# VH-VL binders against Hydrogenase maturation factor HypA (hypA), part 14

Target 1, 132 residues: Hydrogenase maturation factor HypA (hypA), of Synechococcus sp. (q2jir9)
Amino acid sequence: MHETDMTRALIQTLRDWWQSQPGQPQIARVHLVVGQFTCVEPASLTFAYAAQTQGTFLQGSQLVIRETPLIAYCHPCGQEYKPEIGRRYACPNCGSPMEEIRSGRELKIDYIEIDYIECSTNFTPPAQPEVA
Below, E stands for the ipSAE of ESMFold2; O stands for the ipSAE of OpenDDE; V2 stands for 0.75 times the mean of E and O plus 0.25 times the DockQ between their complexes.

## First folded at step 6 (VH-VL; framework fv_telazorlimab)

Design w3 (from u32 with heavy chain Y32W R108D, light chain R90Y; at its last look DockQ between E and O 0.48; V2 from the best seeds 0.68)
Fold by ESMFold2, look of step 6:
Structure w3 (fold): chain C 132 residues (1-132), chain A 124 residues (1-124), chain B 106 residues (1-106)
Amino acid sequence: as target 1 above (132 residues)
Amino acid sequence: QVTLKESGPALVKPTQTLTLTCSFSGFSLSTWGVGVGWIRQPPGKALEWIAHIYWDDDKYYNTALKTRLTISKDTSKNQVVLTMTNMDPVDTATYYCAHLKYDFWSGDYYFDYWGQGTLVTVSS
Amino acid sequence: EIVLTQSPATLSLSPGERATLSCRASSSVRYMHWYQQKPGQAPRPWIYDTSDLATGIPARFSGSGSGTDYTLTISSLEPEDFAVYYCQQYSSYPYTFGQGTKVEIK
C-alpha cells in the first residue's frame, strides 16, 4: 500500500466533498482513523499529505491521525484479545488462529474541521459531515 | 467517463468452462482503492456476487463458487478475466462486471459503475 | 455469510404514495447499500453508506438504519420509481445482496 497513492485518493475524496459545499470552506484539519493492522505508516502518510496539498484548496491544513489498536475476537473462548503484531496472531488462551478482527483495519475520515473566513469571533470550526 | 463491457460466449454446454472478459475505460486498475467485481443474476432472481480483484492483486471469491473460479487482471489492457469451470444449467444468468471504489467516508468499498451485462445460457 | 432479507417482496402502490422498503441483516453490518434495477437493465447505484444518495438520485429517496435493520424510503412515488430495489452489504465476505423488493403500479 503506497502512502503517496493513498493520499492522492484521499485528496480527491476531499476535493469532491469541498466542491459540493456551499461557500467552499477553508479546511483546517482532516481527522483520519488509521488502524494498526493496515500497514500504513502515519508519518509517511502525513508527509505525503503535506507535499500533495501545497498550492491546493487544502494548503495549510493538517492531517490528524488517530490510531486504533488491533483487537481480535476468539470464538472458542468467546472473548476479545490483542494479537502481537509481527509475532503472534493466534488466541493466547486456546491457540485458535486469528479469525475476526474487531479493530485495527480502519482507514477512514473521522471528521473535517473547517475555518470560517469571518474573523469577528473566536471560533473553532466543527466537523463537516459528507453530503452527497 | 467510466465504462465497463462484458464479453464472452452466450451459450455454454454443461461441464464446459466459461471465460468472461471485462473491458473498461475511464479508470486504471493500478489506482489505489480500485477494484473490479463480477456479479451474476439468474433470470428473475436476486443478484449474486461472484468474485472481485483489487488494484494490489488481492482476489476474493464467493465461498460457494470458489473452487470453480479464477479471476485475473491485465492492467495494461484495461481488462479483468473471470474463468468458471464445470458449468451447470443453474449457472444460467446475466453476468455483470462492476467498478469497486474505496470510500474514505465509510471505509467500505461499493459498486459505483456497472457494465451492461451479458447473458450466459447453460444448456445441452 | 450475512443473509439480507428484504420485505415486502412486492409493494403495489400508486404514484404519489410513500414507499418503505425494509432490509434486515442476519448479523450487524456497518453500512447498507441500495441499487435500483429496471427490466433489461443493469443495477444502478442508488444509496450508498446507508443514507448517501448516489449522483443524480432525487431527494425523494432516503435511506436510514443501523445494526441489522435498514430502510429505503420514497416520500412520493413517481412513475420512474417503479422498479426492483436491492440492498447489499460490504461488511463481511462474501458480499451479499437481498432478494429484492419490487415496487409496482397498483
Scores: ipSAE 0.642, ipTM 0.776, lowest interface PAE 1.0, mean pLDDT 88
Fold by OpenDDE, look of step 6:
Structure w3 (fold): chain C 132 residues (1-132), chain A 124 residues (1-124), chain B 106 residues (1-106)
Amino acid sequence: as target 1 above (132 residues)
Amino acid sequence: QVTLKESGPALVKPTQTLTLTCSFSGFSLSTWGVGVGWIRQPPGKALEWIAHIYWDDDKYYNTALKTRLTISKDTSKNQVVLTMTNMDPVDTATYYCAHLKYDFWSGDYYFDYWGQGTLVTVSS
Amino acid sequence: EIVLTQSPATLSLSPGERATLSCRASSSVRYMHWYQQKPGQAPRPWIYDTSDLATGIPARFSGSGSGTDYTLTISSLEPEDFAVYYCQQYSSYPYTFGQGTKVEIK
């Protein structure tokens, strides 16, 4: 249910972009970054994408998901660690509760691959620096 | 077309509770990624985020104001209600509700549509 | 809480001049958003995700930055550009705004 609704929103975003592109190129692959701490299940999302893109401008396109791990920062220890999702959200060294997450909450389009056209083959959104 | 409109009392006495309603159209709070936030601005001062609510009823409050705040939504009426208790003259401000948009390109949120705001004066 | 400090507080310039507005965060943020506000009006989205212009925003506007330092630039000021500009971050709760930079006509 969650992935279904999210997929709908994603498709709308892609549609808006697609409509703004000259010639409305055929999208081959959508590369998505999904953090492990987002509660988004990649398999469910892929399934939802395949189902919802039928009969649309995204028909035949593939959703490619790259997962990012949950990484937290322990201020008392001055180091990063990987919390055990669903078990313990505390520093394994000192036991301090997880307060700062540096990775694992991502949910974004990384880039889009389009079928070959004379003008362009790939679209990459402007790179924005991310803070670790 | 997305529109938001704030409604509530223009005048509140100290210690009383303020209730503001945001009525909106052009979107639904049942849509994934959609949120509505409240922002206030004292006269001649900066903007201050107060609270927001998401489509999944997840709620967030300004930490400094949290104990005084309650936000709720009625999706069927396209309304979001904010209550703020124990009002003080320092709470005098223009209160805005705004559409909170999720951007898949960045994975970030920003306020893409704003109401015109409603001035709330706290005075005896 | 991430504190956003904008500078200068007031920028007095003439039409045609270049304007550079700074927003510094007390801690690193992922993206910076900017809003324009004119007297008696609600804020309007202006730049989002650090460098993306909101719909209808002229190309003379640009945004840049990373980490703790972000900038809004107006290449050549037009009369309609004189307003208050606020930066805003979502990276950490609570949401926070800068105190604003007033761009006024000299």
Scores: ipSAE 0.853, ipTM 0.908, lowest interface PAE 0.4, mean pLDDT 93
ESMFold2 (binder alone), look of step 6: mean pLDDT 92; pTM 0.931

Design w4 (from u47 with light chain N52D R53L R90Y; at its last look DockQ between E and O 0.03; V2 from the best seeds 0.00; counts 0 for: pae O 9.5 > 2, placed apart)
Fold by OpenDDE, look of step 6:
Structure w4 (fold): chain C 132 residues (1-132), chain A 120 residues (1-120), chain B 106 residues (1-106)
Amino acid sequence: as target 1 above (132 residues)
Amino acid sequence: QVTLKESGPALVKPTQTLTLTCSFSGFSLSTYGVGVGWIRQPPGKALEWIAHIYWDDDKYYNTALKTRLTISKDTSKNQVVLTMTNMDPVDTATYYCAHSYRFWEYFDYWGQGTLVTVSS
Amino acid sequence: EIVLTQSPATLSLSPGERATLSCRASSSVRYMHWYQQKPGQAPRPWIYDTSDLATGIPARFSGSGSGTDYTLTISSLEPEDFAVYYCQQYSSYPYTFGQGTKVEIK
């Protein structure tokens, strides 16, 4: 359900961009950055994408997902650390609870590949809500 | 905690086949996006990427070494195996296995490396 | 393959000085990764995706760049920073590393 809704939003964002592009080029690949702390399952998202893009301008395009790790910052220790997702969200050194996340909540289009163009186009979508 | 450890022979004769095993813990090659790569480093030289295998059994090889390389995984054992045929003294190096994610291909966890010397 | 050329080969500096390491790609890449390696040790992830510091890396380190030109900067060298730094690209196979820059104490 979550990935379904995300996919819908993604497609809409891509549509807006696509419509603004001269000639409405064929999109070959959509490169998405997904943080590990977003609870988004890449496989599920890929499946949803494949399903929902049928009969659309994105038909046949591929969703490529890059995951970013959860990185937090411990203020008491003055250093970053990688929390163990699904386990303990605390500084491994001092035990302070995770308060600041520096990576892992990303959900954004990184760039788009267009057919017959080797150069990837940087995509600057509207600000998307990060999953807290 | 993610850990990787390389194992195999420390000494290989020229023309023989090297078989290295990467045993890991803290992650699974059944997990979407997970990959394991091999990197080697001749003594006093730069790093060289050798091969990579992903959770979906997708494999990639160094172009120059491709004909000599085979990478495989045993997910149930949390192992990745690299074979390299026709070893030559020039292949003497410390061999590392390392963890990465698909399209996030920086190696975030490394084994300690194992020195492989090719000598008669 | 994409060839990464690091410069300088050796950078001799004193503690407290600013260090600037360059990594140039033979063709455009999306991101650049950096690793630190000390003698007898495995490489350690240092900077990933051009500018993101790996876990535990001090803020005096920074990465920047785009296209073919990337830079790792140490604002003020500490004794523990003297090591070899490698850049790495994953924009295309084969993945490649630079030849390394040795940051040594003057």
Scores: ipSAE 0.006, ipTM 0.616, lowest interface PAE 9.5, mean pLDDT 89
Fold by ESMFold2, look of step 6:
Structure w4 (fold): chain C 132 residues (1-132), chain A 120 residues (1-120), chain B 106 residues (1-106)
Amino acid sequence: as target 1 above (132 residues)
Amino acid sequence: QVTLKESGPALVKPTQTLTLTCSFSGFSLSTYGVGVGWIRQPPGKALEWIAHIYWDDDKYYNTALKTRLTISKDTSKNQVVLTMTNMDPVDTATYYCAHSYRFWEYFDYWGQGTLVTVSS
Amino acid sequence: EIVLTQSPATLSLSPGERATLSCRASSSVRYMHWYQQKPGQAPRPWIYDTSDLATGIPARFSGSGSGTDYTLTISSLEPEDFAVYYCQQYSSYPYTFGQGTKVEIK
């Protein structure tokens, strides 16, 4: 399933970043942005993440997902609209085909939260992590 | 060691189609999450992202250029090919290909670039 | 699209001086990437995710900011630091770059 493959892709991205970090930080949460027009189901992605991170450097971390809506822009009408996913993608006012997508194709890390535990960090505590 | 190299014509005439090849080593487009993007830079001007292809054949194009662009990959050759139709003198730029990950669009390895001049 | 405006366009300084480069986004972004480019060379990744140094980048470089305002700081300029620096966002499609700040010898 594509969520399983997407999770493998996410873990590879995180591994390369993590290997480059001084101190090899303990990751607490990975914040993702997932668009509605990506064919990626957030619940399935979260399930795959929990399964695939067991026994890895991501053990104990959580995947936190923010969805973005599918929003298109109709040039003839000069306005945004929300396509009806699975039903109608064309502009409801003039019938122009969907061509300019303004939101909904995102599939990216928003940010990573690190556990600030003294066993895994330098002596001076870092600033508190940003919370979305 | 990750390397990328762009190849293609240095000179094209207006209205012609440009085909650029990115040849790379030290990574594979069969690796989950890996992508290759194309970025251009007109002489003395800002960088402009133009297209991206990922390991799963998902593709993204800059909307201003989308109707003129086609991106494809040949995973067995470690190559990505960009085609841009209807070239115009404003498209004169150095064209770069670069490695990134899908989830973190930071271009961590770049080719040396190839200058494409559009003139007649 | 998100427009990134860098200032100043040119920063003329001497070795040993502190450089502060600004990048302003037209709408809020979560992170800013930075690249260094020297004449005749490709851009080189420099700072990712606002404040994380790319591999091999000296500690005299730092990045900060949030929302619409981001900075790259060089605490004490070295001869190899004279270059153009670009910021880049990936918070929304299409991905965009700033026009660059040239750091040159005074």
Scores: ipSAE 0.369, ipTM 0.747, lowest interface PAE 2.6, mean pLDDT 86
ESMFold2 (binder alone), look of step 6: mean pLDDT 92; pTM 0.922

Design w5 (from u47 with heavy chain Y32W, light chain T50A R53L R90Y; at its last look DockQ between E and O 0.44; V2 from the best seeds 0.00; counts 0 for: pae E 3.8 > 2)
Fold by ESMFold2, look of step 6:
Structure w5 (fold): chain C 132 residues (1-132), chain A 120 residues (1-120), chain B 106 residues (1-106)
Amino acid sequence: as target 1 above (132 residues)
Amino acid sequence: QVTLKESGPALVKPTQTLTLTCSFSGFSLSTWGVGVGWIRQPPGKALEWIAHIYWDDDKYYNTALKTRLTISKDTSKNQVVLTMTNMDPVDTATYYCAHSYRFWEYFDYWGQGTLVTVSS
Amino acid sequence: EIVLTQSPATLSLSPGERATLSCRASSSVRYMHWYQQKPGQAPRPWIYDASNLATGIPARFSGSGSGTDYTLTISSLEPEDFAVYYCQQYSSYPYTFGQGTKVEIK
């Protein structure tokens, strides 16, 4: 199934990242960005994640999903616009076809939240990507 | 072991159509999230991404080149084919195919590249 | 299209020195990656998403930045680190690359 295959791909991606990290930390939360212009249902993905991470290095971790809207860029007008999903994708100002999607097709790991000691120690958690 | 290899003509005359094949092993384009992109590099110059195809047959083209490009795949042969029409001397470059993944979207494995020279 | 400007074009340093490579985008980008390329070879992934080291990349490399300004730092240059480094952004298609910074032995 689609959700199973996507979750397997996500787990493999996380394993590769995790193996490269100092200390292979315990992962608390995986922050994922999923665009509105995808075939991925966030609730269904979250459920599949919980099921498939049992007994893995991700056991006990939570998948946290943020959705992004469909945003396109109109080159002739030099501006972003929001296509109407299922209705109209072309630029409302000049009619140019949708060619550059700037948001809404994301299927990406935003950042990974790990466990660490809050008190002063020599341990520093790995750097994490930010969401903009 | 993931490998990719570009094949096609080394010399093309202006206005002709270039066809390049990326043959790969160690991964499958049937695997969720997998993509193959084409990137070119004129000698001594910056890399330029030109086209991309994903496991679900979704395709993307560099907007500046889109009208000249067609990308396709044959998953059973582990091949991706790029066709570029109306070649011009400015298109002289080393052409690479590269593996990507929907997560992070960087190019983690590259072919060796093939130099395509466009001249009369 | 987002233009990436790398500076300096050439960085001449001795082994053991610290190297700092800059990549500036013409507008804010979300994802910045770095590649190393040696003569006659394809680029190799080096740093992804600003600060994550690709598999097998030594800890002397680090990356940072956000928005329009990104850096790659080599804390202490080794002989194998003399190469050209390219930055690459993805906010949407098309992907774009910088012109490269050549790190060469002084």
Scores: ipSAE 0.269, ipTM 0.697, lowest interface PAE 3.8, mean pLDDT 86
Fold by OpenDDE, look of step 6:
Structure w5 (fold): chain C 132 residues (1-132), chain A 120 residues (1-120), chain B 106 residues (1-106)
Amino acid sequence: as target 1 above (132 residues)
Amino acid sequence: QVTLKESGPALVKPTQTLTLTCSFSGFSLSTWGVGVGWIRQPPGKALEWIAHIYWDDDKYYNTALKTRLTISKDTSKNQVVLTMTNMDPVDTATYYCAHSYRFWEYFDYWGQGTLVTVSS
Amino acid sequence: EIVLTQSPATLSLSPGERATLSCRASSSVRYMHWYQQKPGQAPRPWIYDASNLATGIPARFSGSGSGTDYTLTISSLEPEDFAVYYCQQYSSYPYTFGQGTKVEIK
């Protein structure tokens, strides 16, 4: 299942990052952005994460998923629209086929929260990008 | 060890189609999260992203170049192929292929690049 | 597309000096990366996701920023640090690079 493989990849990515961090801090939360058009099921991913992180440097950490909607841009109409996933991938106004996706394909680590130890450097999560 | 190598013609005539092949080792495009991108750099100028392909055959193109581009992969050969039609002298550049990974999408491994000159 | 503007275009400094490179985005971005490139070589990953040093990158390098403003800092320049640095956003397609900052020896 893709969520299992995804989780494995995520853990590896986090490991690489973690190993590069001074002091190898305890990770409290991993914030992930998952687009609705990725076919990734958040609940399944969360479950896989919880299972696969046992006995690892991520044990006890939480996966926090933020979903992004599928947004397409219709060039003929000059506007964005939200396609109905699994139904119709065309502009609701003019019927033009979906060609440009503006949102919904994301599969990224947004930011990581670490447990603050008195000697730890202050981690400030990056500001949320304004959704254009 | 991850390695990438670009191959193709060093010289292309205007209006002809460029075909570049990225041959890689140390990773597989069957692995979840793996992607390969193409980046070019005209002599003495900045980098420009061209196209990207992922393990699941998801493809992305530079908007300005999209109509001229096709990216494909042969997982069994560990190759990614980029085609660019209607070449122009302005397309003269060093072309790079590079590895990326989905969660932290930066180009972590690069080929040495191949210079493509478009000239009559 | 998101336009990245790097400043200054050229930074002339001596070894041991502090270097500060700026990358400004035309719109807010969340994922900014930096690459180093030396003449005749391919770019090398340097900083990813604004502040994470790539493998093997010395601690004298650091990255920071959010929104539209990102910075790469070299606390004390070493001779090997003189190169061109590019920022790149990975927040939205098309992915774009800055025009580069050349760090050169004074």
Scores: ipSAE 0.350, ipTM 0.801, lowest interface PAE 1.4, mean pLDDT 90
ESMFold2 (binder alone), look of step 6: mean pLDDT 92; pTM 0.930

Design w6 (from u32 with heavy chain R108S, light chain S28D T50A S92R; at its last look DockQ between E and O 0.41; V2 from the best seeds 0.53)
Fold by OpenDDE, look of step 6:
Structure w6 (fold): chain C 132 residues (1-132), chain A 124 residues (1-124), chain B 106 residues (1-106)
Amino acid sequence: as target 1 above (132 residues)
Amino acid sequence: QVTLKESGPALVKPTQTLTLTCSFSGFSLSTYGVGVGWIRQPPGKALEWIAHIYWDDDKYYNTALKTRLTISKDTSKNQVVLTMTNMDPVDTATYYCAHLKYDFWSGSYYFDYWGQGTLVTVSS
Amino acid sequence: EIVLTQSPATLSLSPGERATLSCRASSDVRYMHWYQQKPGQAPRPWIYDASDLATGIPARFSGSGSGTDYTLTISSLEPEDFAVYYCQQRSRYPYTFGQGTKVEIK
């Protein structure tokens, strides 16, 4: 359900972009970055995308997902660490609770492939997106 | 067209509770990635984020004000309500509600549409 | 909280001149946005995610920066550009705004 709604929103974003492009090019692949600390399941998202793009301008296009790991920063220790998702959200060295996430919450379009042309987006991955 | 409008009392006495309503159109709080936030601005001063609420009823508050704040939504009425208790003259400000947009390109939220704001004066 | 310090507080320039506004964060931030506000009006989105122009914003505006240092630039000031510009971080709660830079006509 979550991936379904997200997919709908994603498609709308892609539609807006697509409509603004000269000639409305055929989109071959959509490259998405999904953090491991999001509530998004890549397989479910891929399925939802395939289902919802039927009969649309995205029909036949492929969703390609790149996952990013959860990385937190411990201020007391002054170092990054990888929290165990679903287990312990604390610094393995000093035990301080996880307060700052450096990676793993991303949910964004990396770039789009049009026909055989790569359209790169120079977007900076967010540190702590709220959609997760 | 997205529009937002703040409503509530223009004058509040100290220690009283402020209730503000944001009425909006052009979008729904049932839509994935949509949120509504409140921002205030004392006269001649900078902006201060207060709180926001998302489509999934997830709520966030300014830590400094959290104990005084409650935000809620009525999706069917296209309204968001903010309550702030124990008002003080220092809380005198123009209060804005704003549409919170998620951008998939950047993976970030920002306030893309704002109400005109409503001036709330706290005075005895 | 993350403190955003904008500089200068006031920038007095003439139309046609280049304007450079700085926003410095007390710690690293990734989500930096800019808003424009004119007297008696609500803020308007201007630049989001450091460098992306909001809808309808002229190309004479640009944003850049990373980490703790961000910049909004106006290549050639137009009369309508004189306003207060606020930076805002959304990297960490609570979200915070800078104190604003007033771009005024000399």
Scores: ipSAE 0.686, ipTM 0.842, lowest interface PAE 0.5, mean pLDDT 92
Fold by ESMFold2, look of step 6:
Structure w6 (fold): chain C 132 residues (1-132), chain A 124 residues (1-124), chain B 106 residues (1-106)
Amino acid sequence: as target 1 above (132 residues)
Amino acid sequence: QVTLKESGPALVKPTQTLTLTCSFSGFSLSTYGVGVGWIRQPPGKALEWIAHIYWDDDKYYNTALKTRLTISKDTSKNQVVLTMTNMDPVDTATYYCAHLKYDFWSGSYYFDYWGQGTLVTVSS
Amino acid sequence: EIVLTQSPATLSLSPGERATLSCRASSDVRYMHWYQQKPGQAPRPWIYDASDLATGIPARFSGSGSGTDYTLTISSLEPEDFAVYYCQQRSRYPYTFGQGTKVEIK
């Protein structure tokens, strides 16, 4: 159930940002970075986002997820390495324990894509295209 | 408004166990990415991180102190409790509890709100 | 354990002067943070992630750095800026703080 709670926290973060923006922009896409060494399933997160954003300022927006691989750094060797998830996490060269994760634990907003809509009392909508 | 307040004994004798309670309001430990940590500062010295606990009950301890520490939470009471065994005069310090918040923009945790601190003196 | 070394230990300066505070880590750090502390008060968050000012912190403060070398700069000291400044890393456990730089009136 952590995707549901995580989505609520993400939406609150987006609401705080949105309220601080001039013009209250229409949000088109929210780009997240989600590491493969997390307890987060991207499909579940996308589903929760779609459900929780209906009828909100995020209506119609898409959650776009970029996954990152697990990459660690071995300080004694001065090199990055890729731990074997579920088998071996220590440096394959010197045996040092995994201490620094350079990639794969991310859970953050990368950037927001917006569409601008002028909000005025005299707004004239654009002409409707012909229906094909 | 986020607030935290430390409570516990001001004076502890050597070898006794210290129990500190952090009572807070304005946030919940049921919220994703929220935690509460303990930091101490001996008089005139640098800050030292002690321990923290996250919303999902994940716990982290300073390895130099770990054998003496227990941290727990009661989400319904908005409290976090720190227990430190075998107190010694070198443990004399002001003890702070602080709110940890996950920030989706940076992808990092921050100690953003701190209590006023409580001085604990260890003296025989 | 990552050791943070702050220098200088004390800066004695006058209002209006520029202050430059250094924090050096014993190994690479990406989560360097800064706190301000005045006597008898809890530390206050000041700078997050090397360069992001905490809410309400004046623009005369700035932070920079990466890897092992980080700097907090006050472009023109105001009377309220005289305090102790601590750096902190949260890249690896245990989380550690520097010993502080005291910025005091000359």
Scores: ipSAE 0.462, ipTM 0.709, lowest interface PAE 1.5, mean pLDDT 87
ESMFold2 (binder alone), look of step 6: mean pLDDT 91; pTM 0.916

